# VHH binders against RNA-binding protein 12 (RBM12): the designs that were tried, part 1

All scores and structures are predictions.

Target 1, 78 residues: RNA-binding protein 12 (RBM12), of Homo sapiens (Human) (q9ntz6r430to507)
Amino acid sequence: FCVYLKGLPFEAENKHVIDFFKKLDIVEDSIYIAYGPNGKATGEGFVEFRNEADYKAALCRHKQYMGNRFIQVHPITK
Unless a header shows other numbers, all headers, positions and changes below count from the first letter of the chain; antibody chains are not in Kabat numbers.
ipSAE, averaged over its two directions, is called F for ESMFold2-Fast, E for ESMFold2 and O for OpenDDE. V2 adds 0.75 times the mean of E and O to 0.25 times the DockQ between the complexes of E and O.
[cut] stands for letters that were removed.
Atom coordinates printed by the task and the answers are left out, and those that the model quotes come from them; centres of patches stay.

## First folded at step 6 (VHH; framework vhh_8pnl_2)

Design s1 (from f4 with E103D S106E)
Fold by ESMFold2-Fast, scan of step 6:
Structure s1 (fold): chain B 78 residues (1-78), chain A 123 residues (1-123)
Amino acid sequence: as target 1 above (78 residues)
Amino acid sequence: QGQLVESGGGLVQPGGSLRLSCADAGFTFSSYAMAWYRQAPGKERELVARIDSGGSTNYADFVKGRFTISRDNAKSTLYLQMNSLKPEDTAMYYCAAYEVTWDSPEEYTYDYWGQGTRVTVSA
């Protein structure tokens, strides 16, 4: 179970993704934050969930805030 | 102008392999993030794999361990190596190129899309 994230803050790191999805069972080793040529986050990321219930709960966090950015949470599979 | 051009699709048996290529049409290839998407008949277009300008990659769960995305900036070409193909991988495969910045609109807009290359996995 995987979600696609858009709108991550410029300085976002794995710990921020973990906190954004707190109380959900994420696969921490699955966290991917896209980085550009400057070595900083570009605003996109992916994260995997261990079970379907938490995956569905993660989709309900769509448009919630991480810092000053609201995060878009999208499914990437069925 | 500058549509991406995909190639390498075809018919293959389950368990087979294909390598897709995507050539740019004149944009600054090395500065763009690039992705492979696919669309099966009657399904939504979905992300398969993404690679940023620095070479960092990410994959949809359904292709992890089977597909490898890579780029050759000197040749201005994006690749998707597809191994252990399954009937479920049958789709039109599209490449896309975009620039991601913090000043971007609320959603990311793809600067370039290809016309697609067909992959059919059938016995």
Scores: ipSAE 0.000, ipTM 0.091, lowest interface PAE 14.2, mean pLDDT 73

Design s18 (from f4 with P105E S106P)
Fold by ESMFold2-Fast, scan of step 6:
Structure s18 (fold): chain B 78 residues (1-78), chain A 123 residues (1-123)
Amino acid sequence: as target 1 above (78 residues)
Amino acid sequence: QGQLVESGGGLVQPGGSLRLSCADAGFTFSSYAMAWYRQAPGKERELVARIDSGGSTNYADFVKGRFTISRDNAKSTLYLQMNSLKPEDTAMYYCAAYEVTWESEPEYTYDYWGQGTRVTVSA
């Protein structure tokens, strides 16, 4: 159960992703924040959830805010 | 065609202060993440401080507690307040803007860079 994240702040770290999905059972070692060929953060990331209920709850956080940026949460195939 | 223009550099004594400014001359400032980089003589460019469109900040370890990055979206201006300057801070300082949005492209991105402003810290 994986989601694709878009719109992350360029300085976002794993701890910010954990806080954004507070109370959901995240596979913390699955958190990935993407960097582009130029070495800069792309604003994209990926997170795995341990169960379907928390995965569905994560999708409901689509367009909720991390700081002053709203985050897109999209389903992806694992 | 966007352009960033830095100002505020100069010669200061150790322990002095400078305030750098970076003005937007051709793009929507408020949607961009922005950063200050520096390049010392004979060295590669290194990150000094970053600020996202929402105002969240990140600093390099060597400037924490001494430098403050801030932005004024209404004035389309980025600032770097530099306190307790050391000879090691001597460098050309560059402003950079990059967009981290839904339109981000994994193969390449578009960046705006300024021409730089020189900071010299010496007696």
Scores: ipSAE 0.000, ipTM 0.119, lowest interface PAE 14.1, mean pLDDT 73

Design s24 (from f4 with E103Q P105G)
Fold by ESMFold2-Fast, scan of step 6:
Structure s24 (fold): chain B 78 residues (1-78), chain A 123 residues (1-123)
Amino acid sequence: as target 1 above (78 residues)
Amino acid sequence: QGQLVESGGGLVQPGGSLRLSCADAGFTFSSYAMAWYRQAPGKERELVARIDSGGSTNYADFVKGRFTISRDNAKSTLYLQMNSLKPEDTAMYYCAAYEVTWQSGSEYTYDYWGQGTRVTVSA
């Protein structure tokens, strides 16, 4: 159960992703934040959920804010 | 004034292991998020693994289950344990530190990079 994230602040760390999905059972070691050649976050990431209910709840957080950025939460295609 | 120095690279056979270290010579290590990047021949520099100031980690899919990032704040040292090495892991490996200021309206980070340590996986 994975989601794709777009729009992450370039300062985003794993702790911010954890807080964004608070009350949901995420696999913390699954958090991936993509980085560009300058070493800063590109705004894209992925995270895995331990169960389907929390995965579906995560999709409902689409367009909610992390800091001053709204976050896009998308289902991942296999 | 802050300086990162990588070590531990070398030549290893496929299936072997290496442990990379990154030592900090001058900044406040424990407040920084830290990362390992690599640059393979003919490719852009890419993230391998990251660990934040609280110890939470994330890994690129191509190293999950094989590599482990860790930090020792008392020794101001970052580690990358690399197991089950493959020829595709051949690259120059760099450590990086980001001092993240997370405040409402803040969008700035500060970066430090090391000079790299070379890892070659071949018979």
Scores: ipSAE 0.000, ipTM 0.135, lowest interface PAE 15.2, mean pLDDT 73

Design s26 (from f4 with P105G T109P)
Fold by ESMFold2-Fast, scan of step 6:
Structure s26 (fold): chain B 78 residues (1-78), chain A 123 residues (1-123)
Amino acid sequence: as target 1 above (78 residues)
Amino acid sequence: QGQLVESGGGLVQPGGSLRLSCADAGFTFSSYAMAWYRQAPGKERELVARIDSGGSTNYADFVKGRFTISRDNAKSTLYLQMNSLKPEDTAMYYCAAYEVTWESGSEYPYDYWGQGTRVTVSA
């Protein structure tokens, strides 16, 4: 149960992804945030959920805000 | 004035292990996010692993399960434990310290970089 994230703030860290999906059972070790040469996030990431119910709840967070950015949450086929 | 100093690089055979260290030689940044980057011969510099001020980690896909980033804030030292090394891991490895802010998504974090330590994985 993985989602693809797009639109992450440039300063995003794992703790921000955890907070964005608070109350959902995420696999914290699965969090991946892409970073550019200057150490700033590229805006893309991935995260895995432990169960289908929380995975579907995560998809409902699509276009909700993290700071000043709305986050795109997309399904990924595994 | 801050300066980061890397150490621990060397020559190892495929399947070997190395532990890299990055020490703060002029300042202590326990609140900073830290990262390891590498630059292989003929390639661009790329992010290997990052650890934030709270200890949460992120890894590039090509090192997941093989490398572990950690920090000791009391010693102002960053580590990279490298296991199951491959010839593709041959590179100059750099550490960096980042001051992360949420003030703007348009500005890059302030960076401090080390001089690098060379890792060679050869049969």
Scores: ipSAE 0.000, ipTM 0.150, lowest interface PAE 14.3, mean pLDDT 73

Design s27 (from f4 with P105G T109G)
Fold by ESMFold2-Fast, scan of step 6:
Structure s27 (fold): chain B 78 residues (1-78), chain A 123 residues (1-123)
Amino acid sequence: as target 1 above (78 residues)
Amino acid sequence: QGQLVESGGGLVQPGGSLRLSCADAGFTFSSYAMAWYRQAPGKERELVARIDSGGSTNYADFVKGRFTISRDNAKSTLYLQMNSLKPEDTAMYYCAAYEVTWESGSEYGYDYWGQGTRVTVSA
Protein backbone atom coordinates (compact mmCIF):
# COMPACT_ATOMS: atom_id res chain seq x y z
CA PHE B 1 0.00 0.00 0.00
CA CYS B 2 2.22 2.74 -1.34
CA VAL B 3 1.59 6.34 -2.37
CA TYR B 4 3.61 8.65 -4.58
CA LEU B 5 4.05 12.20 -3.29
CA LYS B 6 4.61 15.27 -5.46
CA GLY B 7 4.98 18.91 -4.49
CA LEU B 8 7.04 18.40 -1.31
CA PRO B 9 8.85 21.52 -0.06
CA PHE B 10 12.60 21.44 -0.79
CA GLU B 11 13.38 21.40 2.97
CA ALA B 12 11.04 18.44 3.61
CA GLU B 13 12.35 15.62 5.80
CA ASN B 14 10.94 12.30 6.96
CA LYS B 15 9.49 13.97 10.08
CA HIS B 16 7.35 16.25 7.90
CA VAL B 17 5.97 13.29 5.95
CA ILE B 18 5.17 11.59 9.26
CA ASP B 19 3.35 14.71 10.50
CA PHE B 20 1.48 15.16 7.18
CA PHE B 21 0.08 11.62 7.58
CA LYS B 22 -0.43 11.90 11.34
CA LYS B 23 -2.85 9.37 12.87
CA LEU B 24 -2.23 6.98 9.93
CA ASP B 25 -0.13 3.84 10.36
CA ILE B 26 2.81 4.50 8.06
CA VAL B 27 5.89 2.34 7.60
CA GLU B 28 8.39 4.98 8.70
CA ASP B 29 11.45 3.26 7.19
CA SER B 30 9.67 3.16 3.81
CA ILE B 31 9.74 6.96 3.50
CA TYR B 32 11.81 8.00 0.50
CA ILE B 33 12.41 11.60 -0.51
CA ALA B 34 14.00 12.05 -3.92
CA TYR B 35 16.97 14.41 -4.32
CA GLY B 36 18.37 16.02 -7.44
CA PRO B 37 22.01 16.58 -8.42
CA ASN B 38 21.96 19.99 -6.66
CA GLY B 39 21.28 18.23 -3.34
CA LYS B 40 17.78 19.64 -2.97
CA ALA B 41 14.62 17.55 -2.73
CA THR B 42 12.96 17.24 -6.16
CA GLY B 43 9.56 17.51 -4.52
CA GLU B 44 8.90 13.80 -5.04
CA GLY B 45 8.66 10.97 -2.54
CA PHE B 46 7.12 7.62 -1.61
CA VAL B 47 5.67 6.13 1.55
CA GLU B 48 4.06 2.82 2.52
CA PHE B 49 1.09 2.21 4.81
CA ARG B 50 0.62 -0.87 6.97
CA ASN B 51 -3.06 -1.38 6.13
CA GLU B 52 -5.51 -0.60 3.33
CA ALA B 53 -7.79 1.62 5.45
CA ASP B 54 -4.94 4.04 6.24
CA TYR B 55 -3.74 3.89 2.62
CA LYS B 56 -7.21 5.02 1.49
CA ALA B 57 -7.27 7.72 4.17
CA ALA B 58 -3.86 8.93 2.91
CA LEU B 59 -5.28 9.37 -0.60
CA CYS B 60 -7.84 11.74 0.96
CA ARG B 61 -4.96 14.02 2.05
CA HIS B 62 -4.38 14.84 -1.65
CA LYS B 63 -3.91 18.61 -2.14
CA GLN B 64 -3.70 19.35 1.58
CA TYR B 65 -0.85 21.60 2.71
CA MET B 66 2.59 20.89 4.11
CA GLY B 67 3.80 24.33 5.12
CA ASN B 68 2.98 26.64 2.19
CA ARG B 69 2.89 23.84 -0.45
CA PHE B 70 -0.06 21.65 -1.35
CA ILE B 71 0.94 18.00 -1.61
CA GLN B 72 -0.23 15.67 -4.35
CA VAL B 73 -0.87 12.12 -3.09
CA HIS B 74 -1.16 9.51 -5.85
CA PRO B 75 -1.65 5.74 -5.82
CA ILE B 76 1.22 3.63 -7.12
CA THR B 77 -0.24 1.22 -9.70
CA LYS B 78 2.79 0.47 -11.90
CA GLN A 1 25.93 33.26 13.62
CA GLY A 2 26.86 29.74 12.60
CA GLN A 3 30.10 28.78 10.89
CA LEU A 4 30.84 25.42 9.26
CA VAL A 5 34.47 24.24 9.25
CA GLU A 6 35.52 21.15 7.30
CA SER A 7 38.61 19.08 8.12
CA GLY A 8 40.13 15.68 7.38
CA GLY A 9 41.05 16.15 3.73
CA GLY A 10 44.43 15.13 2.37
CA LEU A 11 46.38 13.08 -0.12
CA VAL A 12 45.61 9.36 -0.27
CA GLN A 13 46.41 6.51 -2.65
CA PRO A 14 43.68 4.77 -4.68
CA GLY A 15 41.87 2.27 -2.44
CA GLY A 16 42.63 4.32 0.68
CA SER A 17 40.28 5.89 3.22
CA LEU A 18 39.68 9.33 4.72
CA ARG A 19 37.20 10.63 7.29
CA LEU A 20 35.95 14.19 6.82
CA SER A 21 34.47 16.21 9.68
CA CYS A 22 32.32 19.33 9.65
CA ALA A 23 31.90 21.18 12.94
CA ASP A 24 29.85 24.16 14.10
CA ALA A 25 28.93 25.37 17.59
CA GLY A 26 27.14 28.49 16.38
CA PHE A 27 23.60 27.08 15.93
CA THR A 28 21.20 24.33 17.07
CA PHE A 29 22.88 21.58 15.04
CA SER A 30 20.24 18.91 15.71
CA SER A 31 17.53 20.86 13.82
CA TYR A 32 19.61 21.14 10.64
CA ALA A 33 19.64 18.93 7.57
CA MET A 34 23.25 18.47 6.49
CA ALA A 35 24.97 17.49 3.26
CA TRP A 36 28.37 16.85 1.73
CA TYR A 37 29.05 18.28 -1.71
CA ARG A 38 32.15 18.13 -3.84
CA GLN A 39 33.58 20.12 -6.74
CA ALA A 40 36.29 18.74 -8.98
CA PRO A 41 38.41 21.09 -11.13
CA GLY A 42 36.38 22.32 -14.10
CA LYS A 43 33.16 20.65 -12.90
CA GLU A 44 29.94 21.74 -11.22
CA ARG A 45 29.44 21.28 -7.49
CA GLU A 46 27.59 17.99 -6.94
CA LEU A 47 25.83 16.29 -4.03
CA VAL A 48 27.72 13.39 -2.43
CA ALA A 49 25.53 12.54 0.57
CA ARG A 50 22.72 14.04 2.65
CA ILE A 51 21.44 13.39 6.17
CA ASP A 52 18.26 14.97 7.56
CA SER A 53 17.65 16.09 11.15
CA GLY A 54 16.12 12.69 11.95
CA GLY A 55 19.12 10.75 10.63
CA SER A 56 17.71 9.53 7.29
CA THR A 57 20.41 9.38 4.62
CA ASN A 58 20.65 9.69 0.83
CA TYR A 59 23.69 9.01 -1.34
CA ALA A 60 24.73 9.79 -4.90
CA ASP A 61 24.98 6.60 -6.97
CA PHE A 62 28.72 7.11 -7.58
CA VAL A 63 29.54 6.83 -3.84
CA LYS A 64 26.87 4.35 -2.70
CA GLY A 65 28.47 1.47 -0.79
CA ARG A 66 31.79 3.34 -0.40
CA PHE A 67 30.90 6.46 1.61
CA THR A 68 28.92 6.77 4.85
CA ILE A 69 27.45 10.02 6.14
CA SER A 70 26.72 10.33 9.86
CA ARG A 71 26.13 13.01 12.50
CA ASP A 72 26.82 13.41 16.21
CA ASN A 73 24.36 15.98 17.53
CA ALA A 74 25.98 16.04 20.99
CA LYS A 75 29.27 17.14 19.36
CA SER A 76 27.59 19.27 16.66
CA THR A 77 29.67 17.42 14.06
CA LEU A 78 28.91 15.92 10.64
CA TYR A 79 31.12 13.12 9.25
CA LEU A 80 31.81 11.52 5.90
CA GLN A 81 33.63 8.19 6.01
CA MET A 82 35.20 7.63 2.58
CA ASN A 83 36.40 4.12 1.70
CA SER A 84 37.79 2.60 -1.49
CA LEU A 85 38.78 6.02 -2.79
CA LYS A 86 39.29 6.48 -6.53
CA PRO A 87 41.12 9.18 -8.53
CA GLU A 88 37.66 10.36 -9.65
CA ASP A 89 36.92 11.32 -6.02
CA THR A 90 39.57 14.08 -6.15
CA ALA A 91 37.76 17.33 -5.32
CA MET A 92 37.14 20.06 -2.79
CA TYR A 93 34.58 18.72 -0.31
CA TYR A 94 32.06 21.13 1.24
CA CYS A 95 29.54 20.66 4.00
CA ALA A 96 26.22 22.48 3.87
CA ALA A 97 23.39 22.98 6.34
CA TYR A 98 19.89 24.37 6.33
CA GLU A 99 17.45 24.73 9.19
CA VAL A 100 14.01 23.28 8.64
CA THR A 101 11.42 25.98 9.32
CA TRP A 102 7.82 26.11 8.18
CA GLU A 103 7.38 29.89 8.17
CA SER A 104 5.66 31.41 5.17
CA GLY A 105 8.28 32.97 2.93
CA SER A 106 11.14 30.84 4.25
CA GLU A 107 14.00 30.47 1.79
CA TYR A 108 14.58 27.03 0.36
CA GLY A 109 18.20 26.03 0.06
CA TYR A 110 21.34 25.81 2.14
CA ASP A 111 21.73 28.43 4.87
CA TYR A 112 25.39 27.68 5.56
CA TRP A 113 28.34 26.47 3.51
CA GLY A 114 31.85 25.68 4.69
CA GLN A 115 35.07 26.81 3.02
CA GLY A 116 35.89 23.26 1.93
CA THR A 117 38.57 20.64 2.54
CA ARG A 118 40.69 19.25 -0.32
CA VAL A 119 40.80 15.53 -1.10
CA THR A 120 43.38 14.27 -3.59
CA VAL A 121 43.46 10.61 -4.65
CA SER A 122 46.63 9.77 -6.58
CA ALA A 123 49.50 7.36 -6.67
Scores: ipSAE 0.000, ipTM 0.161, lowest interface PAE 14.3, mean pLDDT 74

Design s5 (from f4 with P105G S106P)
Fold by ESMFold2-Fast, scan of step 6:
Structure s5 (fold): chain B 78 residues (1-78), chain A 123 residues (1-123)
Amino acid sequence: as target 1 above (78 residues)
Amino acid sequence: QGQLVESGGGLVQPGGSLRLSCADAGFTFSSYAMAWYRQAPGKERELVARIDSGGSTNYADFVKGRFTISRDNAKSTLYLQMNSLKPEDTAMYYCAAYEVTWESGPEYTYDYWGQGTRVTVSA
């Protein structure tokens, strides 16, 4: 159970992803924040959930804010 | 004007340690995010470690637990402490600086790159 994230703030760190999905059982070492070939964050990321219920709850956080940006949360497993 | 200069590379045996330094030559160091990249022969440059202006760090999986990135804003210097070095860590190591903003543009480039320092891990 994996989601694709778009719109992450440029300075987003793993801790911000953990806080954004607070109370959900995420696989913390699955968190990936994408970087381009120039080494700057692309605003994209991925995170895995341990169970389907928390995966579905994560999709409900689509367009909620992290810092001053709303985050797009997209399914990958459908 | 804003040149980065790396130092501290060298030859070390597997399991050894090295500390790389990167000094800036005239830009506002404390406001920039800094990164260490490496490039092995025949490969593209890859991110090793990053530290933002606030001190938050991020590491590539292949160096987690072995490398530590740090910065000293008073000395305008970036460091990479490399422990438990492996032959596959052999590469040119580059430091880079970019201004971090909450507004991502369609194009990104590093503002500054160093010339690199060579690290060779060999018995």
Scores: ipSAE 0.000, ipTM 0.144, lowest interface PAE 13.5, mean pLDDT 74

Design s6 (from f4 with E103G P105D)
Fold by ESMFold2-Fast, scan of step 6:
Structure s6 (fold): chain B 78 residues (1-78), chain A 123 residues (1-123)
Amino acid sequence: as target 1 above (78 residues)
Amino acid sequence: QGQLVESGGGLVQPGGSLRLSCADAGFTFSSYAMAWYRQAPGKERELVARIDSGGSTNYADFVKGRFTISRDNAKSTLYLQMNSLKPEDTAMYYCAAYEVTWGSDSEYTYDYWGQGTRVTVSA
């Protein structure tokens, strides 16, 4: 169960993703914050959830804020 | 002010292992997020692994299960343990550092880059 994230602050780290999905059982080693070929953050990321219930709860956080940015949370299959 | 110096690269056969090190020469290592990037001949630079100031890690899919990033703040050193190396891992490997600061509206950039260490995986 994976979600695609868009709109991440450029300075976001794994700890911010963990806090954004607080109380949900995420696979912490699955957190990926995307960077372009030149090493600059794109504002995109991915994270995996251990169970379907928490995956569905994660989708409900769509357009909630991380810092001063709202985060888009999108479903992604496999 | 500071600089990053990579070491540990070399020639290894497929299936072999290497451990890369990145030493800080003068900045406040413990406050920085650190990353390993690589650039193969004729390709763009790509992220391999990242570790934040708190020790949380991210890995590119193509190295998951094979590479491990770690840091030793007391020694101001970043490591990349590379196992089960493949010819496709042949590249120049760079370490990079940036300080995380909330409220930045600027494009994300690394504050420091190393000069790189060459890894060649060949039979």
Scores: ipSAE 0.000, ipTM 0.155, lowest interface PAE 13.7, mean pLDDT 74

Design t1 (from f4 with E99D)
Fold by ESMFold2-Fast, scan of step 6:
Structure t1 (fold): chain B 78 residues (1-78), chain A 123 residues (1-123)
Amino acid sequence: as target 1 above (78 residues)
Amino acid sequence: QGQLVESGGGLVQPGGSLRLSCADAGFTFSSYAMAWYRQAPGKERELVARIDSGGSTNYADFVKGRFTISRDNAKSTLYLQMNSLKPEDTAMYYCAAYDVTWESPSEYTYDYWGQGTRVTVSA
């Protein structure tokens, strides 16, 4: 169970993603914050959840704030 | 009220190594994110490497695997270990510090800049 994140602050770290999804069972080692060719964060990321209930709860956090930015939380489809 | 002071630049041959240091000259930046920028003659200043207050790092693609940024908060010093230097690395190297924010910092949002240290890679 994986979500795609968009709108992350440039200075976002794994700890901020963990705090944003606090009380949900995330796979902390799955946290990925994307960087572009210029070495700067793109504002995008990915994170996995251990169970379906917490995955669904994570989708409900769509447009909630991390610092001063609202975060888009999207399901991933292949 | 303080300034950043870079040191460690010099002339080296291709394939050589240098270690740059940046001292805060009178106060600690333990709460600040810090970065190394460089500017080659006639070009814009570009980000080389960045390290936040917690030690998380990111690097420009052109230095990945060759350069390592690190910090020692107890000594208020930022470092850049430069290995496998290439002529293309010839530039003035600047350290910069900015308060960690939730927004993407531009070059213009940095609180402190050093005066630079010159690195020349030439046979």
Scores: ipSAE 0.000, ipTM 0.095, lowest interface PAE 14.9, mean pLDDT 74

Design t10 (from f4 with Y98W)
Fold by ESMFold2-Fast, scan of step 6:
Structure t10 (fold): chain B 78 residues (1-78), chain A 123 residues (1-123)
Amino acid sequence: as target 1 above (78 residues)
Amino acid sequence: QGQLVESGGGLVQPGGSLRLSCADAGFTFSSYAMAWYRQAPGKERELVARIDSGGSTNYADFVKGRFTISRDNAKSTLYLQMNSLKPEDTAMYYCAAWEVTWESPSEYTYDYWGQGTRVTVSA
């Protein structure tokens, strides 16, 4: 159970993703924040959930804020 | 709407070979660029190899000469041929696809990701 994240602040770190999905059972070692060829974050990321219930709850966080940014939460596979 | 499905992972001895496949489960994306990523236990996910819609490839330094990325548009399948495998190659391997239209190389937005296939290199 994996989601794709878009709109992450460029300074976002794993700890911010953990806080955004607070109370959901995420696989913390699965958190990936994408970087471009210039070494800067692209604003995209991925995270895995341990169970389907928390995966579905994570999709409900779509368009909620991380700091001052709307975060898009998209399913990768159904 | 589409989904990527990885396969071909498994247990292999050091020095062995594996071929990973990533199939488009529902449609053909001959215009899409594709990539393989991997994530080892306790480490961040890292790029292994990329291939664009025209067949041009890029590899991470740690796999150059050992891994080959290729695609078969008629079969809607991406491959990663892994030779001379090392214990350090043990990881979960993921495929990703994106349609490059108005993106610079510093902006990567993947439209699709797979759920991964596990590769273990051990005696």
Scores: ipSAE 0.000, ipTM 0.063, lowest interface PAE 17.4, mean pLDDT 73

Design t11 (from f4 with A97R)
Fold by ESMFold2-Fast, scan of step 6:
Structure t11 (fold): chain B 78 residues (1-78), chain A 123 residues (1-123)
Amino acid sequence: as target 1 above (78 residues)
Amino acid sequence: QGQLVESGGGLVQPGGSLRLSCADAGFTFSSYAMAWYRQAPGKERELVARIDSGGSTNYADFVKGRFTISRDNAKSTLYLQMNSLKPEDTAMYYCARYEVTWESPSEYTYDYWGQGTRVTVSA
């Protein structure tokens, strides 16, 4: 149960992703914040959930704010 | 909306300091993330430091602890304070104004580049 994140602030850290999905059972070691081949943050990330219910709840956080930026939360299925 | 004008470059000895400035004549400076890049002879342009509209900063590892990026939104000016300069810091330094897009594929678009200011670190 994995989601794809877009719109992460350039300075986002794992703690920000944890707070954004507060009250959901995330696999904290699964948090990945993407960097491009030039070493710059892309604003993309991935995070895994331990159960389907929290995965579905995470999709409902789509376009909610992390700080002053909204975050896109997309399903990874199939 | 305005041109970017860099200044403050020059010749300095190893261990010296310089302060670069980048003035934007526009009225929307405070809404843009800005960056300093450099291009050494025979190399590609590389990011030195970035600052967003709120003042959050990020630095390349090779300048961390030596360079400080800052902005003055009231003066529409970006700064780069360079301390403990090394010969390998010799380059043309450019400022860039860009919009961070969060809805398109996660990309930074650069709206405008300055003309550059030359920094030479030599004995």
Scores: ipSAE 0.000, ipTM 0.113, lowest interface PAE 13.8, mean pLDDT 72

Design t12 (from f4 with A97T)
Fold by ESMFold2-Fast, scan of step 6:
Structure t12 (fold): chain B 78 residues (1-78), chain A 123 residues (1-123)
Amino acid sequence: as target 1 above (78 residues)
Amino acid sequence: QGQLVESGGGLVQPGGSLRLSCADAGFTFSSYAMAWYRQAPGKERELVARIDSGGSTNYADFVKGRFTISRDNAKSTLYLQMNSLKPEDTAMYYCATYEVTWESPSEYTYDYWGQGTRVTVSA
């Protein structure tokens, strides 16, 4: 169960993603923060949840704030 | 730096399918977030689908359930599988790299654009 994150702060680290999804059971080793070809963070990332209930709760955090940035939380579709 | 080259467009009847490809000609493809855009005659360019470097995808509402974006990092190629094509899908299709600016979470910059491939859906 994974979500796609967008709008992450420039200096976001795994600890910020963990705090944003506090009280949900995330797979901490799954946290990925994307970087562009210039070596700068793109503001995008993804994270996996251990169960469906917490995955669905994570989708409800869409447009909640990480610091002064609102975060977009999207389902991954194939 | 790199150049993006689109291919796979053509003329199809409504309900048909096409697979578009976007090939990287020399940059680090696997590090890029990638997107497909389209521009119909007389209209502005619009986002069709996005995929990040990790493979996470999102789609415009008008293509959900019909189009699938994917990437093959070993081949440095981005794909768009288009099924159940409709006349309103007629457009030039472009691939692009993008990044998010930090000043606003809704802002985006686009680094590289391809030349486009034409898709025509006509009875």
Scores: ipSAE 0.000, ipTM 0.087, lowest interface PAE 14.5, mean pLDDT 72

Design t2 (from f4 with E99Q)
Fold by ESMFold2-Fast, scan of step 6:
Structure t2 (fold): chain B 78 residues (1-78), chain A 123 residues (1-123)
Amino acid sequence: as target 1 above (78 residues)
Amino acid sequence: QGQLVESGGGLVQPGGSLRLSCADAGFTFSSYAMAWYRQAPGKERELVARIDSGGSTNYADFVKGRFTISRDNAKSTLYLQMNSLKPEDTAMYYCAAYQVTWESPSEYTYDYWGQGTRVTVSA
């Protein structure tokens, strides 16, 4: 169960993603923050959830606030 | 000090439209998240819409599909396009600018508020 994140602050770290999804059972070592060829964050990321209930709860956090940015939370299909 | 100034309010009939503007008068507009709030007579101030520094938006459910928030960082101006207005939309409308600290990413404070612009919707 994986979501795509867009709109992350460029200074965002794993701890900020964990706080954004607090109370949900995330796979902490699945957190990925994308970086461009210049080594700067692109604002995109991914995170996995251990169960379907928390995955669905995570989708409800779409457009909620992290730092100075609202975060887009999108489903990923395989 | 920095100040926000609202304009564009007025009297309209139900089903009408208005476009509100909020102009920056002396702070770094592009780095702030912005919000529109409203306060109806005798009621508490409530959130209508937010837009972050990158342009992502969030709306109260009672305005979804009718109102659109937008910003122009080059002009340091925030907008609220209000369509299909209802008598229930009658209120003083305020713009606000805020930032969240990284030490408390779930907390925020409003650094600037406008003085408000009045919107009256009546048959």
Scores: ipSAE 0.000, ipTM 0.120, lowest interface PAE 15.8, mean pLDDT 74

Design t3 (from f4 with T101S)
Fold by ESMFold2-Fast, scan of step 6:
Structure t3 (fold): chain B 78 residues (1-78), chain A 123 residues (1-123)
Amino acid sequence: as target 1 above (78 residues)
Amino acid sequence: QGQLVESGGGLVQPGGSLRLSCADAGFTFSSYAMAWYRQAPGKERELVARIDSGGSTNYADFVKGRFTISRDNAKSTLYLQMNSLKPEDTAMYYCAAYEVSWESPSEYTYDYWGQGTRVTVSA
């Protein structure tokens, strides 16, 4: 159960993703924040959840804020 | 003031290891997020690894499982442990620092850059 993230702040780090999904069972090693060749974050990322209930709860965080930006949370399933 | 100085680069055989260091002078190291970048001849500068002020890390896919970024706030030093080195890792390696602020909208920019240390991986 993975989600695709858009709109991450340029300064976003794994700790911010963990805090954004607090109380949900995320696979911390799955956190991926995309960076361009110039070393700047693209605003995109992915994170995996251990169970379906927390995955569905994560989708409910769509358009909530991380710092000064609202985060888009989109479904991605393998 | 504020300057980053890299060291630890050199020549190593494929499969070998190197440890890079980046020392800071003139700024508050513990409040900064830090990064390692690299640039091969004729190519764009690319992110290798990041570590935030709290110690959380991010890695480029091409170094996951091989490189480890770490910091020692007491020594004001950033490290990159490079294992299982490949010829494609040959590049100039740069460290960079930026301070994260969540109180106002920010543009992603680095406050400080080092001058680079050269890593060459060849047989």
Scores: ipSAE 0.000, ipTM 0.142, lowest interface PAE 13.5, mean pLDDT 74

Design t4 (from f4 with T101D)
Fold by ESMFold2-Fast, scan of step 6:
Structure t4 (fold): chain B 78 residues (1-78), chain A 123 residues (1-123)
Amino acid sequence: as target 1 above (78 residues)
Amino acid sequence: QGQLVESGGGLVQPGGSLRLSCADAGFTFSSYAMAWYRQAPGKERELVARIDSGGSTNYADFVKGRFTISRDNAKSTLYLQMNSLKPEDTAMYYCAAYEVDWESPSEYTYDYWGQGTRVTVSA
């Protein structure tokens, strides 16, 4: 159960992703913040959930804010 | 080497609207984060709005709710929609393509800057 994140602040770290989903059972080791060919963060990321209920709850966080940015939460098809 | 070209500036009365455009001649637009900066006479250049390669946006508090930054990667163009303009928005507006320094998030490396487009808000 994975989601694609778009709109992360460039300074975002794993701790910010954990806080954004703090009441959901995430696989913390699955958190990935994407970097471009220049080695800089792109504002994109991925995270995995341990169960389907929390995965669906995570999708409901779509367009909620992390600081001054709204975060896009999209499903990933395997 | 790319070159950024701004357009859309002008004279407008308080409460008016303008839309600024920034066109990229370098064709590397989709991989860059983009920003709008402004500089009033005698003042330091300040950040107005940012948009990353993924479309995530960030705004300075003094424009939040009034300005909207957007991009069209197919047209290699960045936009700034400015609503409810105030006299204090009077400045030269610049677009920039940049990278973020993660060790110093307040510091930015800019690959390209435009020449600027002038916005004047007066009665």
Scores: ipSAE 0.000, ipTM 0.089, lowest interface PAE 15.8, mean pLDDT 73

Design t5 (from f4 with T101G)
Fold by ESMFold2-Fast, scan of step 6:
Structure t5 (fold): chain B 78 residues (1-78), chain A 123 residues (1-123)
Amino acid sequence: as target 1 above (78 residues)
Amino acid sequence: QGQLVESGGGLVQPGGSLRLSCADAGFTFSSYAMAWYRQAPGKERELVARIDSGGSTNYADFVKGRFTISRDNAKSTLYLQMNSLKPEDTAMYYCAAYEVGWESPSEYTYDYWGQGTRVTVSA
């Protein structure tokens, strides 16, 4: 159960992803923030959920804010 | 619409220390990435240090181990602790704030700049 995140602040860290999905059982070791060929963050990321119910709840966070930026939360399979 | 005000600049001897402060007067400080830049006479502005909203820091090679950037979100204030100052550190120091966007970091445009505070390191 994995979601694709788009629109992350370029300086977002694992702790911001954890707070964005608070009260949901995320696999903290699965948090990945993507970097481009130039070594700079792309604003994209991925995170896994331990169960289907929390994965579906995470999709309901789509277009909610992390700081001043809304986050796109999309379904994805590994 | 925010305004940044720097303070703490002055004249010090080589090896001395200064602490610069940058105060916010009108935006959601905790949501912004902050940076210190400097500009010596006749030169372009150059990045000294950056700190993101979460406290992660980046430093220019020429200040690593000597300068420390920090922020106090409760006080809406950015700091630069400058130790082991050298004559080549003489410059106007500016703070800048930018809201992280959807664009590549290489396309950053700073949303706010301060007026600068002058640092002179001379015997």
Scores: ipSAE 0.000, ipTM 0.087, lowest interface PAE 14.7, mean pLDDT 73

